# VH-VL binders against o04291r164to392, part 4

Target 1, 229 residues: o04291r164to392
Amino acid sequence: DANNPAGLLSIAEEALAEFLSKATGTAVDWVQMIGMKPGPDSIGIVAISRNCSGIAARACGLVSLEPMKVAEILKDRPSWLRDCRSVDTLSVIPAGNGGTIELIYTQMYAPTTLAAARDFWTLRYSTCLEDGSYVVCERSLTSATGGPTGPPSSNFVRAEMKPSGFLIRPCDGGGSILHIVDHVDLDAWSVPEVMRPLYESSKILAQKMTVAALRHVRQIAQETSGEVQ

## First folded at step 1 (VH-VL)

Design i09 (framework fv_ivicentamab_arm2)
Fold by ESMFold2-Fast, scan of step 1:
Structure i09 (fold): chain C 229 residues (1-229), chain A 119 residues (1-119), chain B 110 residues (1-110)
Amino acid sequence: as target 1 above (229 residues)
Amino acid sequence: EVQLVESGGGLVQPGGSLRLSCAASGFTFSSYAMNWVRQAPGKGLEWVSIIYSGGSTDYASWAKGRFTISRDNSKNTLYLQMNSLRAEDTAVYYCARDTSWYKGAFDIWGQGTLVTVSS
Amino acid sequence: AYDMTQSPSTLSASVGDRVTITCQASQGISSWLAWYQQKPGKAPKLLIHDASSLESGVPSRFKGSGSGTEFTLTISSLQPDDFATYYCQQAYSSTDVENTFGGGTKVEIK
């Protein structure tokens, strides 16, 4: 089952369905952040829901780059996420339909000296949808999700990434509409009570990832459009 | 159907080098992490090194700097390059398939190849 | 370091006996532990993975238990084919370790 490519593809497809529900649907209560405004500029929305484990953040914005280029940039997480210590791609599996499944181990820097650094053991699924949209979605592999899981690492607390990632739609005028979802659970019960609110909602990490991704892609798009020979 | 076959063992003088090979068949080699495990005559099993399907490697602390694990997925072959060999490296070297990312175990082993480091 | 201590080093038993082998980790390894059987001149054979999950084709008389730092392998009714050396192995960490295997337990005829 989950010990072979077919089992991993099943987990990948389930992650994709849940990610799309978060990115474009109303399965989670989305509360607009103070200071953000609707429109073609970047919009930050955070999920605060009684049915949400951890915290989810989503954002949507226009980017002057084609979908595949956006996907390539965002897949290189260490290039734009400062809190990322290391990313190790353990396995790369063709999924058919041009899709790719990667098994990834990520280590993060600790946000404070009062708590252990977090690490993630995830499956990342990259594929093209029928409408020309590109998706890069990722989730933790755990026994609860029926998937294979890696061993814990010394000095790290295993965190859980709920289905998260990027939906990149082609725009009629050229460029892309980028939808971002970051949903993580940093295991708040493993830290002292005074620090628990920081980890319980996972808000700080989810916000950093969402904002960093959108800023980075827009910065590269701006540099590309400003290029002259 | 699933099989691992080691080769390349033999007698080598202290300070010498050897490269071991492990030919895999009957499974999708590129999808699995692979290990080398050794066993000195009359002694217990000792883990040497791992290479993940993505190419990342790790080593027993005593093996770092002397041994290098590598793989060629197009040939379904695992390698162990051993340099600066010592008498203490005399052992049967086994190739093993790693399911640690989902089972925590080595489920398939080769027959082993003997490396003797002596004058 | 996740040192594995296995006991006893040698165990003498008769056919039909219940045999228990213990493996202790110096630090918590959750359930990331496997048990192997090795007969003279042969490669090891996986018996149990994830501390308690029996590998396909392994007789039901073999049972693994434990989590954290203490683990046991039990053979409920020893058969002639079970006289062998048994090893535990942690799969928790491969970084800066000396050896992931325990020292082994030789089960021999009494």
Scores: ipSAE 0.006, ipTM 0.453, lowest interface PAE 13.7, mean pLDDT 80

Design i10 (framework fv_ivicentamab_arm2)
Fold by ESMFold2-Fast, scan of step 1:
Structure i10 (fold): chain C 229 residues (1-229), chain A 120 residues (1-120), chain B 110 residues (1-110)
Amino acid sequence: as target 1 above (229 residues)
Amino acid sequence: EVQLVESGGGLVQPGGSLRLSCAASGFTVSSNYMNWVRQAPGKGLEWVSIIYRGGSTDYASWAKGRFTISRDNSKNTLYLQMNSLRAEDTAVYYCATYYRDSYGYVFDYWGQGTLVTVSS
Amino acid sequence: AYDMTQSPSTLSASVGDRVTITCQASQSISRWLAWYQQKPGKAPKLLIHKASSLESGVPSRFKGSGSGTEFTLTISSLQPDDFATYYCQQYNSYSSEPLTFGGGTKVEIK
């Protein structure tokens, strides 16, 4: 139940467990994208799901910033995600364990001008794990979990974000290992038949967020290293 | 080199009609988001209309029903058909392209404008 | 429809001054805001896109900041070439009005 702090925390913890299973587990079949090469020129390793509903991708990369700074950068989604139109933080609630729960409304740009843009009503949970890792996990609030917190939008099709986000692990010697999951259901049935494959199973759409996130944090890390030294 | 050249402006009486043209060179009109923006003498910029790559259109609320944006791909030219003109439509009309790539870059090319004067 | 409000409408400044122009959107536009410079008799020139990204060839004294509904353009040390009118513009292609300009701010010599 999203109507009280205890209910929100319960949803947040469930989302975190599902996100961690996707980010680091083997329950989902992940297929590495062709042409992604490990090494100095690589932004990271990106894979797309074979067996998830909707569109799912995960990624992993190294970044020369501490976990808290990586999280701070990535939580400012409009600064690095081109397709993000607007983000409104509707509520900020402290979790008793030192974590934070945010209720967020996001509007996206459409991939084409032939279909309506998507919007999301989500809960975002940010917390520090026992091993020193930092996590930012987000999922949609549906009618089954208490519904959206704001009024209906007439110009958008409501999309569903499945547990997604960032797991940021500290590296020995400094820096972080960043794990990303992006899992969404864009409601393919609300688009014209000719466009449904793009919204049902697009490999291009699947990897877009993960690639943008990796690119952005590495760029900021490179800019910062000139000042810190 | 990208160039936009507007034409078709002039003096017209209230209630009249006028069609503006914008000839493009150095790129393809049908592959870009094309805009009309106007500026009344001594006043600010005011967005009028856009035509998207896919051919759909949007208009400022005050322009809807009176103005129509269109393009001719064979001539690589953008148009603005203006009907039921009023004194407050007097302005320099600019043709401008709006382009945004996957990394957030905006390319914004403007013509030099064409003057429309609506007066009795 | 988005309302874009700029303040002040006119400001007087001297060479070497720091100038700050503000732009407020009636609804959140994330970082999808551009700043333009217009000199008399000329078409507008793009200075900044995505709220803070400086265009190639634009002097580093120009700085954009902000997100959501509040944005600023700062000129850290005003030069003679900077006396012009400045406009903010949201460029969100899926609002009811995808592009909207602010009312403009005229920077005049003191």
Scores: ipSAE 0.000, ipTM 0.386, lowest interface PAE 18.4, mean pLDDT 80

Design i11 (framework fv_ivicentamab_arm2)
Fold by ESMFold2-Fast, scan of step 1:
Structure i11 (fold): chain C 229 residues (1-229), chain A 121 residues (1-121), chain B 110 residues (1-110)
Amino acid sequence: as target 1 above (229 residues)
Amino acid sequence: EVQLVESGGGLVQPGGSLRLSCAASGFTVSSYHMNWVRQAPGKGLEWVSIIYSGGSTDYASWAKGRFTISRDNSKNTLYLQMNSLRAEDTAVYYCARSFTVTTPYYYMDVWGQGTLVTVSS
Amino acid sequence: AYDMTQSPSTLSASVGDRVTITCQASQSISSWLAWYQQKPGKAPKLLIHKASSLQSGVPSRFKGSGSGTEFTLTISSLQPDDFATYYCQQGYSRSNLDNTFGGGTKVEIK
């Protein structure tokens, strides 16, 4: 509820802690995708979770842009995520120390014609950490956490975003190391049985956000530097 | 006390331009969706434009390309820039605050008193 | 595209009467409809949101009902202060903003 900023900040800080444990910690058992070479100089390693609910993926890579610029680019999700139909920022709340909490409604395109498109009601928390890193983390709000009490849109199935987002660390000499986590529960049981693997453990679905984010930021970095390969 | 006050209305010749202002008090404009709604004399309410709390905008199809909604967070003020005005733009223009989060969709809970725009020679 | 149709455009009533105003959407808008009251020379005032939720400070004689495509605003015992024009508003679709408001219903003294 935008009228309870202290409660929203508590949820934001909890989401940040959970996101960081996924991005840099060992809380989740990550399995490297076959054929991917680990390393920050590649497009990024894509790993899927073994025992998480829903579909989780993480990646990392180098980008020749400062952390704040990377965050600004990635916050405009429809500009780089092909599957994103629309993003409505419903509310913007200062977190009291330069951080920002946004309440967001997102509609996605369906991956197939056999299933309804998904929509999300989320809290997105953007802040700067003490080491100069910038973070943008996001999670779904439920009725229990002050989210929507009404029904979903008629053509959409409400999905749940688990703590996900971007950790952007500054590099000596300029540029950033970008860590990405995408963790969603798309309600696999709402689709025909033959399509459930796409919503439960799909390699194709898991890598869409992480690969798209890295490619887009690197393209803009090259255009900004005037370097076209 | 939560309040919206419009200003900037007046008489403008066809083809002219006018900028309306809406000063907010008792709340922060950037934390809400803000709307412009107009009403021609003796006619019903007609939605014009919205600026979402995050800064994105939408317009009625007839307003797109002629009208621009904006805000200045430092002045806590909403604006509507109106260009290429026509006689059919004659109306009272209201600014209105939209509900933010507790429902998935919007409605307007606080309205200004309105400012009259007359487009005539 | 949606159409938001109010009926009647005008109704005449006496103090104490039950008044019913209807709002119809050409496609389902679930429960995402609001009702406003507007008195001559004044700005609109929110009465009801989410089809049936009474706004704080609004008298209990006002009742909203309906879902999907058909909605009603009922005034159970009309008071002198209730002679006004009433508008419904869909809050459901960003893609159909041209048809945000119904045409209005003017409640006149008989």
Scores: ipSAE 0.000, ipTM 0.416, lowest interface PAE 16.6, mean pLDDT 79

Design m01 (framework fv_murlentamab)
Fold by ESMFold2-Fast, scan of step 1:
Structure m01 (fold): chain C 229 residues (1-229), chain A 120 residues (1-120), chain B 106 residues (1-106)
Amino acid sequence: as target 1 above (229 residues)
Amino acid sequence: QVRLVQSGAEVKKPGASVKVSCKASGYTFTSYAIHWVRQAPGQRLEWMGWINAGSGNTKYSQKFQGRVTITRDTSASTAYMELSSLRSEDTAVYYCARDLYYDSSGFDYWGQGTLVTVSS
Amino acid sequence: DIQMTQSPSTLSASVGDRVTITCRASSSVSYIAWYQQKPGKAPKLLTYDASSLESGVPSRFSGSGSGTEFTLTISSLQPDDFATYYCQQYNSYPYTFGGGTKVEIK
């Protein structure tokens, strides 16, 4: 049953597996962005050109905060993502394994007046892995995935979030390695052809989201270190 | 392994309609678009239109708009192309092909083709 | 519609030859793909975005060009390369293909 807790947990676990494959594996072919320096302290942003729908970007970097603190900061999406108009958590479900499933409705600001603003209906799954890593992964609920249908898209075009989120791994000596994947399908075909290149700049949008998340966490980490550092 | 398998050859009379199927396997069907391209004997490839397999949204070449309908069945991982009001010049091999509709990178996998012959 | 013109329409070559096929667009484009088609078979993607080589395609194939003029080059022709080659623009609707270049044995 797609509308019961067992069905939602199944969707959540599928999303987690796919997200981890993107964040740390080779399921998606990644191309390193020109001008980005690789390394544990840098923002390594990569974009894909093959082997997935929509646009995916990933980034990773070292942050001087523990995994759960990083997760708390990043779960408050409007605090670091300028184009996010609202995030409404409509349901909170214990997963039975110490994890939490949330059903979330998100509205984005429209980039232009010639295209409708996008909204998202997602399942967000937060859990702690055996190695002490924390994961916050999120995906759209669609007719293909199952699950509840969500609010209607009045004046919005329903966008699809493929498994995306944050893998936050503890570092020896304190702090975390933050892995970010943003994978979205904004349905560019619903906009006039002349506007398609601006909407297809979801590569730019994905880059902005991954960069904004990492920079925001690093800024907070720096502010809290004070004299201790 | 990614594979697109099309329905078999069709013989139709002028004025009839034909519906060709394209069954996808080896990938997440709803994450890609399916294009339809035809090739008349000895002629160039001709793009007809495409469908976002996830959303069902379509785009058609204006030459075929009004005569072509592209649909899909997500539970069967199958795309369909129906062409109506057939005439002899519609005799061609019809292909389905996969693409990322949003960040198009050429058509990376193709069906084997379906020969549609229109004759009286 | 953007018109794609290929030249030559037919090309005779020997194994080991360097083969260059040209494609001209009626207006400036950035998104060009090249396909190989053998008799009775579906086309196979060789290159996309003018110069990006498709995974699994031999390195002897390369695409180049910008604006209105594009080329597909086969650096050392192999027996498997005798086929018809098509360029395609996917910059604007409708997507359009070239007339094809048949590479045949000399």
Scores: ipSAE 0.000, ipTM 0.407, lowest interface PAE 19.7, mean pLDDT 81

Design m02 (framework fv_murlentamab)
Fold by ESMFold2-Fast, scan of step 1:
Structure m02 (fold): chain C 229 residues (1-229), chain A 120 residues (1-120), chain B 106 residues (1-106)
Amino acid sequence: as target 1 above (229 residues)
Amino acid sequence: QVRLVQSGAEVKKPGASVKVSCKASGYTFTDYAIHWVRQAPGQRLEWMGWINAGTGNTKYSQKFQGRVTITRDTSASTAYMELSSLRSEDTAVYYCARGSYEWLRPFDYWGQGTLVTVSS
Amino acid sequence: DIQMTQSPSTLSASVGDRVTITCRASQSISYIAWYQQKPGKAPKLLTYDASSLESGVPSRFSGSGSGTEFTLTISSLQPDDFATYYCQQYNSYSWTFGGGTKVEIK
């Protein structure tokens, strides 16, 4: 239920549990993408889910920044996501356990020139786990959660974000291991029928989101270590 | 595991409306689409439309546009199909079926069917 | 709409026979599924994307074809396979089914 702060926290904790099971669990059937080559930008395993609605992708990689710093960078979504048109933080709610709940409205550029642009109305939950890991997880608020109706928007098709986000774990030698999950339903049936044969390539598009986040954080880490003193 | 359970048989007069329900269980309802397909006695299957259970977005076949309305209740994990201005030729078994958006996979699980009889 | 023409409308076969059912689309398609329907029951998905076998479906069922001509084959007919079979295109709106092929016991 999203009608009050206690309900929002319940949704946030449920989203966290579902996100963690996707980011680190083995219950989900993930297919590793073939054709990826090792290089300066090599990341861990990039995999696509075969057993869910919409498209899910996950990746992991090592980053030479501490978890809190990584979380700060990734929470500024427009700085690394080129498909992001605008992000409005509608509300910020302290969770009472040191965590933060944000209600966010996002507009994305159209996935193709022949399809409508997408928008999202989400809850984003940021918290620190017992082991010093930071989590930033996010999911759509829908009529199922009992929340208020999002803002009316012409020319946009409301998309759904399933639990997605970042798990940032500290490394003993310094730095972090970053786990990323991107799981979205862009409502493929609203795409013109002539473009439906390109739906399969949406797996590659979803993958680009996870890669963009990791590359951006690594670029910032590299720039930081390049400073004299 | 996965089950779709439909409401019982209906008898309607010409000009009336009918609303059939389809209750889903055994999976996350909002992660899939629910399609509606009908079959008149001894005839082929006929696709009517679908609803994205998560977003509520719908798409209808050209033949049924204006007469069919598909809705869902996410708290009850139930989809509904309402057909208005009934005629005798609407007498058919109406099925709900689950569809996956992943790679455009169509109808992997079906409800048991609901017989709708339109007679005077 | 894409029209799906299925043949034959009926066929008689014995247990152990190889059964072939054909489906012709009025235009070239890539997305086609096959269903089995028994009297008084809902259809069951057998194959999708022309040749992909649905999980839990016996390997004696196979789909093949491209363009406008598609085939469902049952390599060795079992007693449980006497049913009506339907092809379906989901390539273009509105989605359409074939007229059905009833597989009867000889």
Scores: ipSAE 0.005, ipTM 0.525, lowest interface PAE 10.9, mean pLDDT 81

Design m03 (framework fv_murlentamab)
Fold by ESMFold2-Fast, scan of step 1:
Structure m03 (fold): chain C 229 residues (1-229), chain A 120 residues (1-120), chain B 106 residues (1-106)
Amino acid sequence: as target 1 above (229 residues)
Amino acid sequence: QVRLVQSGAEVKKPGASVKVSCKASGYTFTSYHIHWVRQAPGQRLEWMGWIYAGSGDTKYSQKFQGRVTITRDTSASTAYMELSSLRSEDTAVYYCARVRYSYGDAFDIWGQGTLVTVSS
Amino acid sequence: DIQMTQSPSTLSASVGDRVTITCRASSSVSYIAWYQQKPGKAPKLLTYDASSLESGVPSRFSGSGSGTEFTLTISSLQPDDFATYYCQQWSSYPLTFGGGTKVEIK
């Protein structure tokens, strides 16, 4: 269960396995979004799932930072995700294998004035893989897994995050290739019927999460290297 | 024109309660949060709490928990803030404010303010 | 609670001056809004999300910063800009405001 370290590690490892399958393209059928790319001055692919619950998007692109630095930037979610209202880190637990498990409560702004704001109770697992890649993966905790872990919140519709996150692989030329998966169920049925197509739009969700993350990391990479004109 | 219009100034004795109204117009009232923020003379702005007009759900600052009650009337498009057990240090201008959504929260529309004076 | 500290508390300036106001948070925040308040009036939104200019606000106003240090700049001060300015964080409850910076005529 989410209330003990062994149970948390089990949930974390299950989330990691599912996330990696999504990120590498084996678990889900992905459809490339025509006309959408993950940011300026880069090679990247944005794809939306065809056959999963909720809405899933993935993207990949090159960034001029080492994997650990990319992970550090992306873990500070409010710095790059403008729809993130607040993040409350409820617990930080060493995984015993060099990794870190965090229990997190997140509040998100409503995407339109006609929809309720969403909140999440999640487990986030950060670890280094054998090949030097870094991973940050996250999923919602359900009542069956000891969630939600935070105090009661009102005024929000609970959303479910399926295994999502970042796989950051080192590149031979320096820097990293960043793989992003965003897989959420925002409970589209809780919005007015006329607005459901916007809430169900995979393109809008991909634009918010995958493009924002890539653009932010690239902006910081340019500032750090002094390549900003 | 999107507007929030508040009730007039109040003078209360210590221990009394005050109820300030905030009438919304020019937008769909039930689709927005309304926050309450006060400002004592010469002091900073201080957040008190909010209500989601559609559901009536509320959140209060811990400092005011137990003394503040925020409500709304959807038919009148009006939010209310009631503060009980008034003290002299509750003398302030009380504002209602609407939250904008989409790309970052902020208070985009403010009421004109209601001066509440607490004196013996 | 996140404490928001503004500097300076008071600033004397002339029309045409570049004015810079700083806001420091006691812990990292991602969302800062800036407001202008004139005596006897409600605050008016200037910028949100640190650097996004609210519709109808003159382009001479700009916000910048990240983490714990944020800045509001007025590039060429106009007579209408003499007022008190407040920053506000949106990253955690309770929502908190800075102490204010009063921009006065020199």
Scores: ipSAE 0.006, ipTM 0.443, lowest interface PAE 13.2, mean pLDDT 80

Design m04 (framework fv_murlentamab)
Fold by ESMFold2-Fast, scan of step 1:
Structure m04 (fold): chain C 229 residues (1-229), chain A 122 residues (1-122), chain B 106 residues (1-106)
Amino acid sequence: as target 1 above (229 residues)
Amino acid sequence: QVRLVQSGAEVKKPGASVKVSCKASGYTFTNYAIHWVRQAPGQRLEWMGWINAGSGYTKYSQKFQGRVTITRDTSASTAYMELSSLRSEDTAVYYCAREPWGIAVAGYFDYWGQGTLVTVSS
Amino acid sequence: DIQMTQSPSTLSASVGDRVTITCRASQSVSYIAWYQQKPGKAPKLLTYDASSLESGVPSRFSGSGSGTEFTLTISSLQPDDFATYYCQQYDSYPWTFGGGTKVEIK
């Protein structure tokens, strides 16, 4: 239930547990994507889930920034996600453990002029783990969890974000190991049949989003290391 | 048909500021990033910074940080680049350029404005 | 900052010749684009992501290379190819351009 702080924290902790099982565990079978441009910034496994609802992708790579700095960059979604039309932080709630819970509304640009744009109502949970790792995880709020009770705004189709986000682990010698999971259901069935392949076969899109986040953080890290102290 | 049209040539004195405009047409302005790149006479191209036309997020090259301000007007589909504290070394042709649409920073430019010559002289 | 060094700075060739322009990065990069610039005009994108040809660009242009060494090739030089060519890395901020290679047609 998202109508009070205790309910929000419960949803946040559930999202964190599920996200961690995807990012580091075997709860989902991951198939390595082949035939895609790998790039040097895509060091680590880029994989797509098997037999899951929606589309899930994960990626892992090294970045030469401390975990908290990586989290700050990635939380500023418009800085690296070009197809993000707007991000509106509706509410910010302290979690009591040094963590933060945010209620966020995001609008994405339409993939074509003939298909509806997607929007998301999500809870984002940022916290530090005992081992010094930082986590930023996010999931959609539905009517069942106290989210919006009405339909999406005109011209948008409500999409569902399943537990997704970033696990940023400190690395010996400095820097971080960044784990990314992007798990979304864009509701391919709500679009005309001729446009449906753009969403149905969008495993490449999910993979590109995870790689985009990693590339952006590495670009910022490389710039920072070459400048003033 | 994509087109970027820039404002006309400017002559400024040292210490002044200049503001160059770049009007976009033929595409959805707010879906793209606009970059600013300059070229001094006979010299290489030099990247200055960019703006996400939708969100307004900006990033500047460290060399120009503190002197450059990039803005946009979504209702006019126009991006602006203002450079302050001008010196003779800032004499250059200033280009706006569009980054291809994508889910993240692409980093290359598919369409360019015609350029605006800014001359800084006493 | 990543330095981009182009060679040669100038070359003279005849129509029909195969022309090769080299770009060397001061460190390993994977994201590089090539542009053509004619006198008094804005640059025009030729290739991106090292080897991808931009839509509408003649097939005689091709990019190749990886790591620190990248090449733009014009397989059969045309009179319209008289121009200066620039490489650009977009692997790391700030994005940087090469010094240019001027191609003169005899």
Scores: ipSAE 0.007, ipTM 0.554, lowest interface PAE 9.2, mean pLDDT 80

Design m05 (framework fv_murlentamab)
Fold by ESMFold2-Fast, scan of step 1:
Parts: sequence; C-alpha cells; structure tokens
Structure m05 (fold): chain C 229 residues (1-229), chain A 120 residues (1-120), chain B 106 residues (1-106)
Amino acid sequence: as target 1 above (229 residues)
Amino acid sequence: QVRLVQSGAEVKKPGASVKVSCKASGYTFTSYDIHWVRQAPGQRLEWMGWINPGSGNTKYSQKFQGRVTITRDTSASTAYMELSSLRSEDTAVYYCARDYGGNSPYFDYWGQGTLVTVSS
Amino acid sequence: DIQMTQSPSTLSASVGDRVTITCRASSSISYIAWYQQKPGKAPKLLTYDASSLESGVPSRFSGSGSGTEFTLTISSLQPDDFATYYCQQYNTYPLTFGGGTKVEIK
C-alpha cells in the first residue's frame, strides 16, 4: 500500500532492485548507439533496449564531481531537461535508513503536435548504498500501488515511468562514474499510426534524457573547475 | 505542418533599433525553444541567443549581451528579437530557428530569414 | 568558445562524385550537426549527434567522426546538392558554426 510509509518504502526498494538490474546487470539487452564510442575521454556509452516494453536507454560516463553533487544537480530535472515542463514535489518522506522518498508530479512537453503531452506520477527514492555509491531511483505510482487519487490533467496523457534513475559511484582520486537508466512507456497506441515508432521505439526519444544528463553534469564540472567558456 | 514565418526586410540608420518577429504554427509553441541566428553577407552563421517560450527565460551570446532582447507572446505564438544601437556591421539576414528539444540545441526548422540593412 | 574550422572552403565536383567535407573543433566535442544552405534560403538540417540522419534527408548524406575531427559525406552527388554546408557544435554555449564549404559544379 503506497498510502503508508512502510508501503512506500517497499515500493522504493523493489524499484531500486529493478533499476540496479537494468543499470549494471543483464535484465535488458542493450544495443550501443552509433557514434557513441566507449573510452575514458568519451562522453560515455549510450545504449537502447531491444527487448523491453516501452522505450529504454542507459548510459555510463565519467564526471569530475563527487556523487552527492551529481545527485543534487540531476534531481533538479527542469534545469537540464528541456522537454520537462514542470516538476511538483508533492511529499517528502524520510525512509528511516538515511534515505529520502519523494512523491513527484511531472509534466513533459510533447515532441509532436499530433499527440498530447505526457505527465507522470512517480516515487523517487534517494539513498546511499553499502558500497558507498549514491542512488536516485524513480518509478510511476499507479492506482494499484496507491498512486494519485485525482484524475489526469485534462490535456495530458498519463505515461508510466518504469524503474529509472542514476547510480553514482565514487572514483579513486575524486569524481564519479555515473550510470543512467531512462525507461518509460509513453502510451504509443494513443497516437496516430505514423507517429507510433517515435513513441514506441524511438532512439531519438530514448537517448534525450541520458545525453542531456551527461552533457549537463560535464558542463557543471567544467564550470566548477574554473575551466569555463 | 511546422512553419516559422518572419517579418519583412528592414532598413535602419546607425544607432536605431530593429525588432524582428517569428510566428510559429503547426506545433505547440511553448514546447520548443526558439533561437536567433544571424548571417552577414558571405559570412558564417552566428548564434545570438534563445528563449523558452513557456517560461520566458532567455540566454544571450556574450557578444550581443546588452544590445539584444528576445521576447515572446504565447497567445500569438510569436517570438521577437530586438537589436539596439545598430551599426553597419549588424547588416545581416536574421533567422529564428526551433530547437530540436530535450536539451539538444540544433535546429530542425528555420524561419525564412529577415534582411536587416544598416546604412547611412 | 569552441572554434569550428571547415575545409575545404570551396569544392568543385561533378554529379555522381563522392564528396567529403571536414570540420575541426578547437576542443574535443561529441555533439555536432550539419546544415545545407542554398543561396537566399535558410539552412536545412542534414545530420545531428555527429552521425544521425534527419528524417526526410536522402541516405546519400552521412556524418561521421569523433573528438575534434568530423566529416559530412555525400556518397553520390546530385544536382540538388550544390550548396554551402555548415557544421555546428552544441557541446557548449555559445553555439558556434563552421565557416562553410561551398560545393560548386565542376
């Protein structure tokens, strides 16, 4: 039951386990994006899924910021994700383990005029792992899990965020390795057939969040070091 | 279909201001950022700045900071670029262009361009 | 600012030729787009993210490269392809463009 703190923590822990499986495991088959080469100086590795429901992408890259700073930056989604119209934090709950659970409502801009903009009702769980890594994991809440009791906004189509987020591992000598997973179901069948590939399996939509996150964190890292343009 | 339609050519004296409009149609105006890019005759494209039409937030190139102002009217789906203290070096075709979205500032649709001539 | 340098500035070619245009960035980048511009017209997007082809752009156009060296290739030049081509980096602000490469009829 998501209506009580114990129920929310249970959902948060399940989401975390699934997120970690996607970020570092073999739960999903990932195909590397053309033009994204692995290497220490590359922007990172970006891959899209071929065997999941909805649209999934993951990325991994090095950033010259400590894990907590990376998390702080990326949690302010509207500051770096232009497709994000608004984010409302509805509730903030201590998880009892030093972590934090947030209930969040997000509205996105539509990628095309042929379909309504999407909105999300999510639980976001931020915590430190036993290995010293910091994690920010987010997933949609449905009516079955005690999600929003109100109707959807009249001009939005409710989308589902499957376990997604950021795993930030500290590096020896400073900095972090940032793992990103973005997994969403945008309800492709509610759009005209000609646009369904964009909402169903688009590599363009899949990579936007992961690429924007890596680009933004690297830009802030450069500014923090004093090597700015 | 997506269209960006700009106002017509302008001839201005040095020291004057010019305000160019860019009317968007065929998409949700507030969902995509609008950028302004100019091109002097025979020269490269030069980025000037952008606006988020939903919030009204702007960012300008340092070269134009203090002389350029970008605004929008959401009810008219129109973006504006005003450049003040005009010099002969400001003679150029001025373009509005739509950001691709998702923090990806490359341009999938462009206005037809507005020639601004500064002469005296 | 990241400086974008294109070469050659002018290229003479015949229909059917393979044409390669180069763009060099003053620092390592990952995000570059290519545009085609015909006289008196606005630029048209060809490729983005170095190698992704924009919808509706003919498959004879392709982008490649990484780090500081990027190329736009036209595998079999058509009459409609005689134009000026510009690269643009969007790795950091301010956004910057190359000086252009004019592809002329031989």
Scores: ipSAE 0.000, ipTM 0.443, lowest interface PAE 15.0, mean pLDDT 82

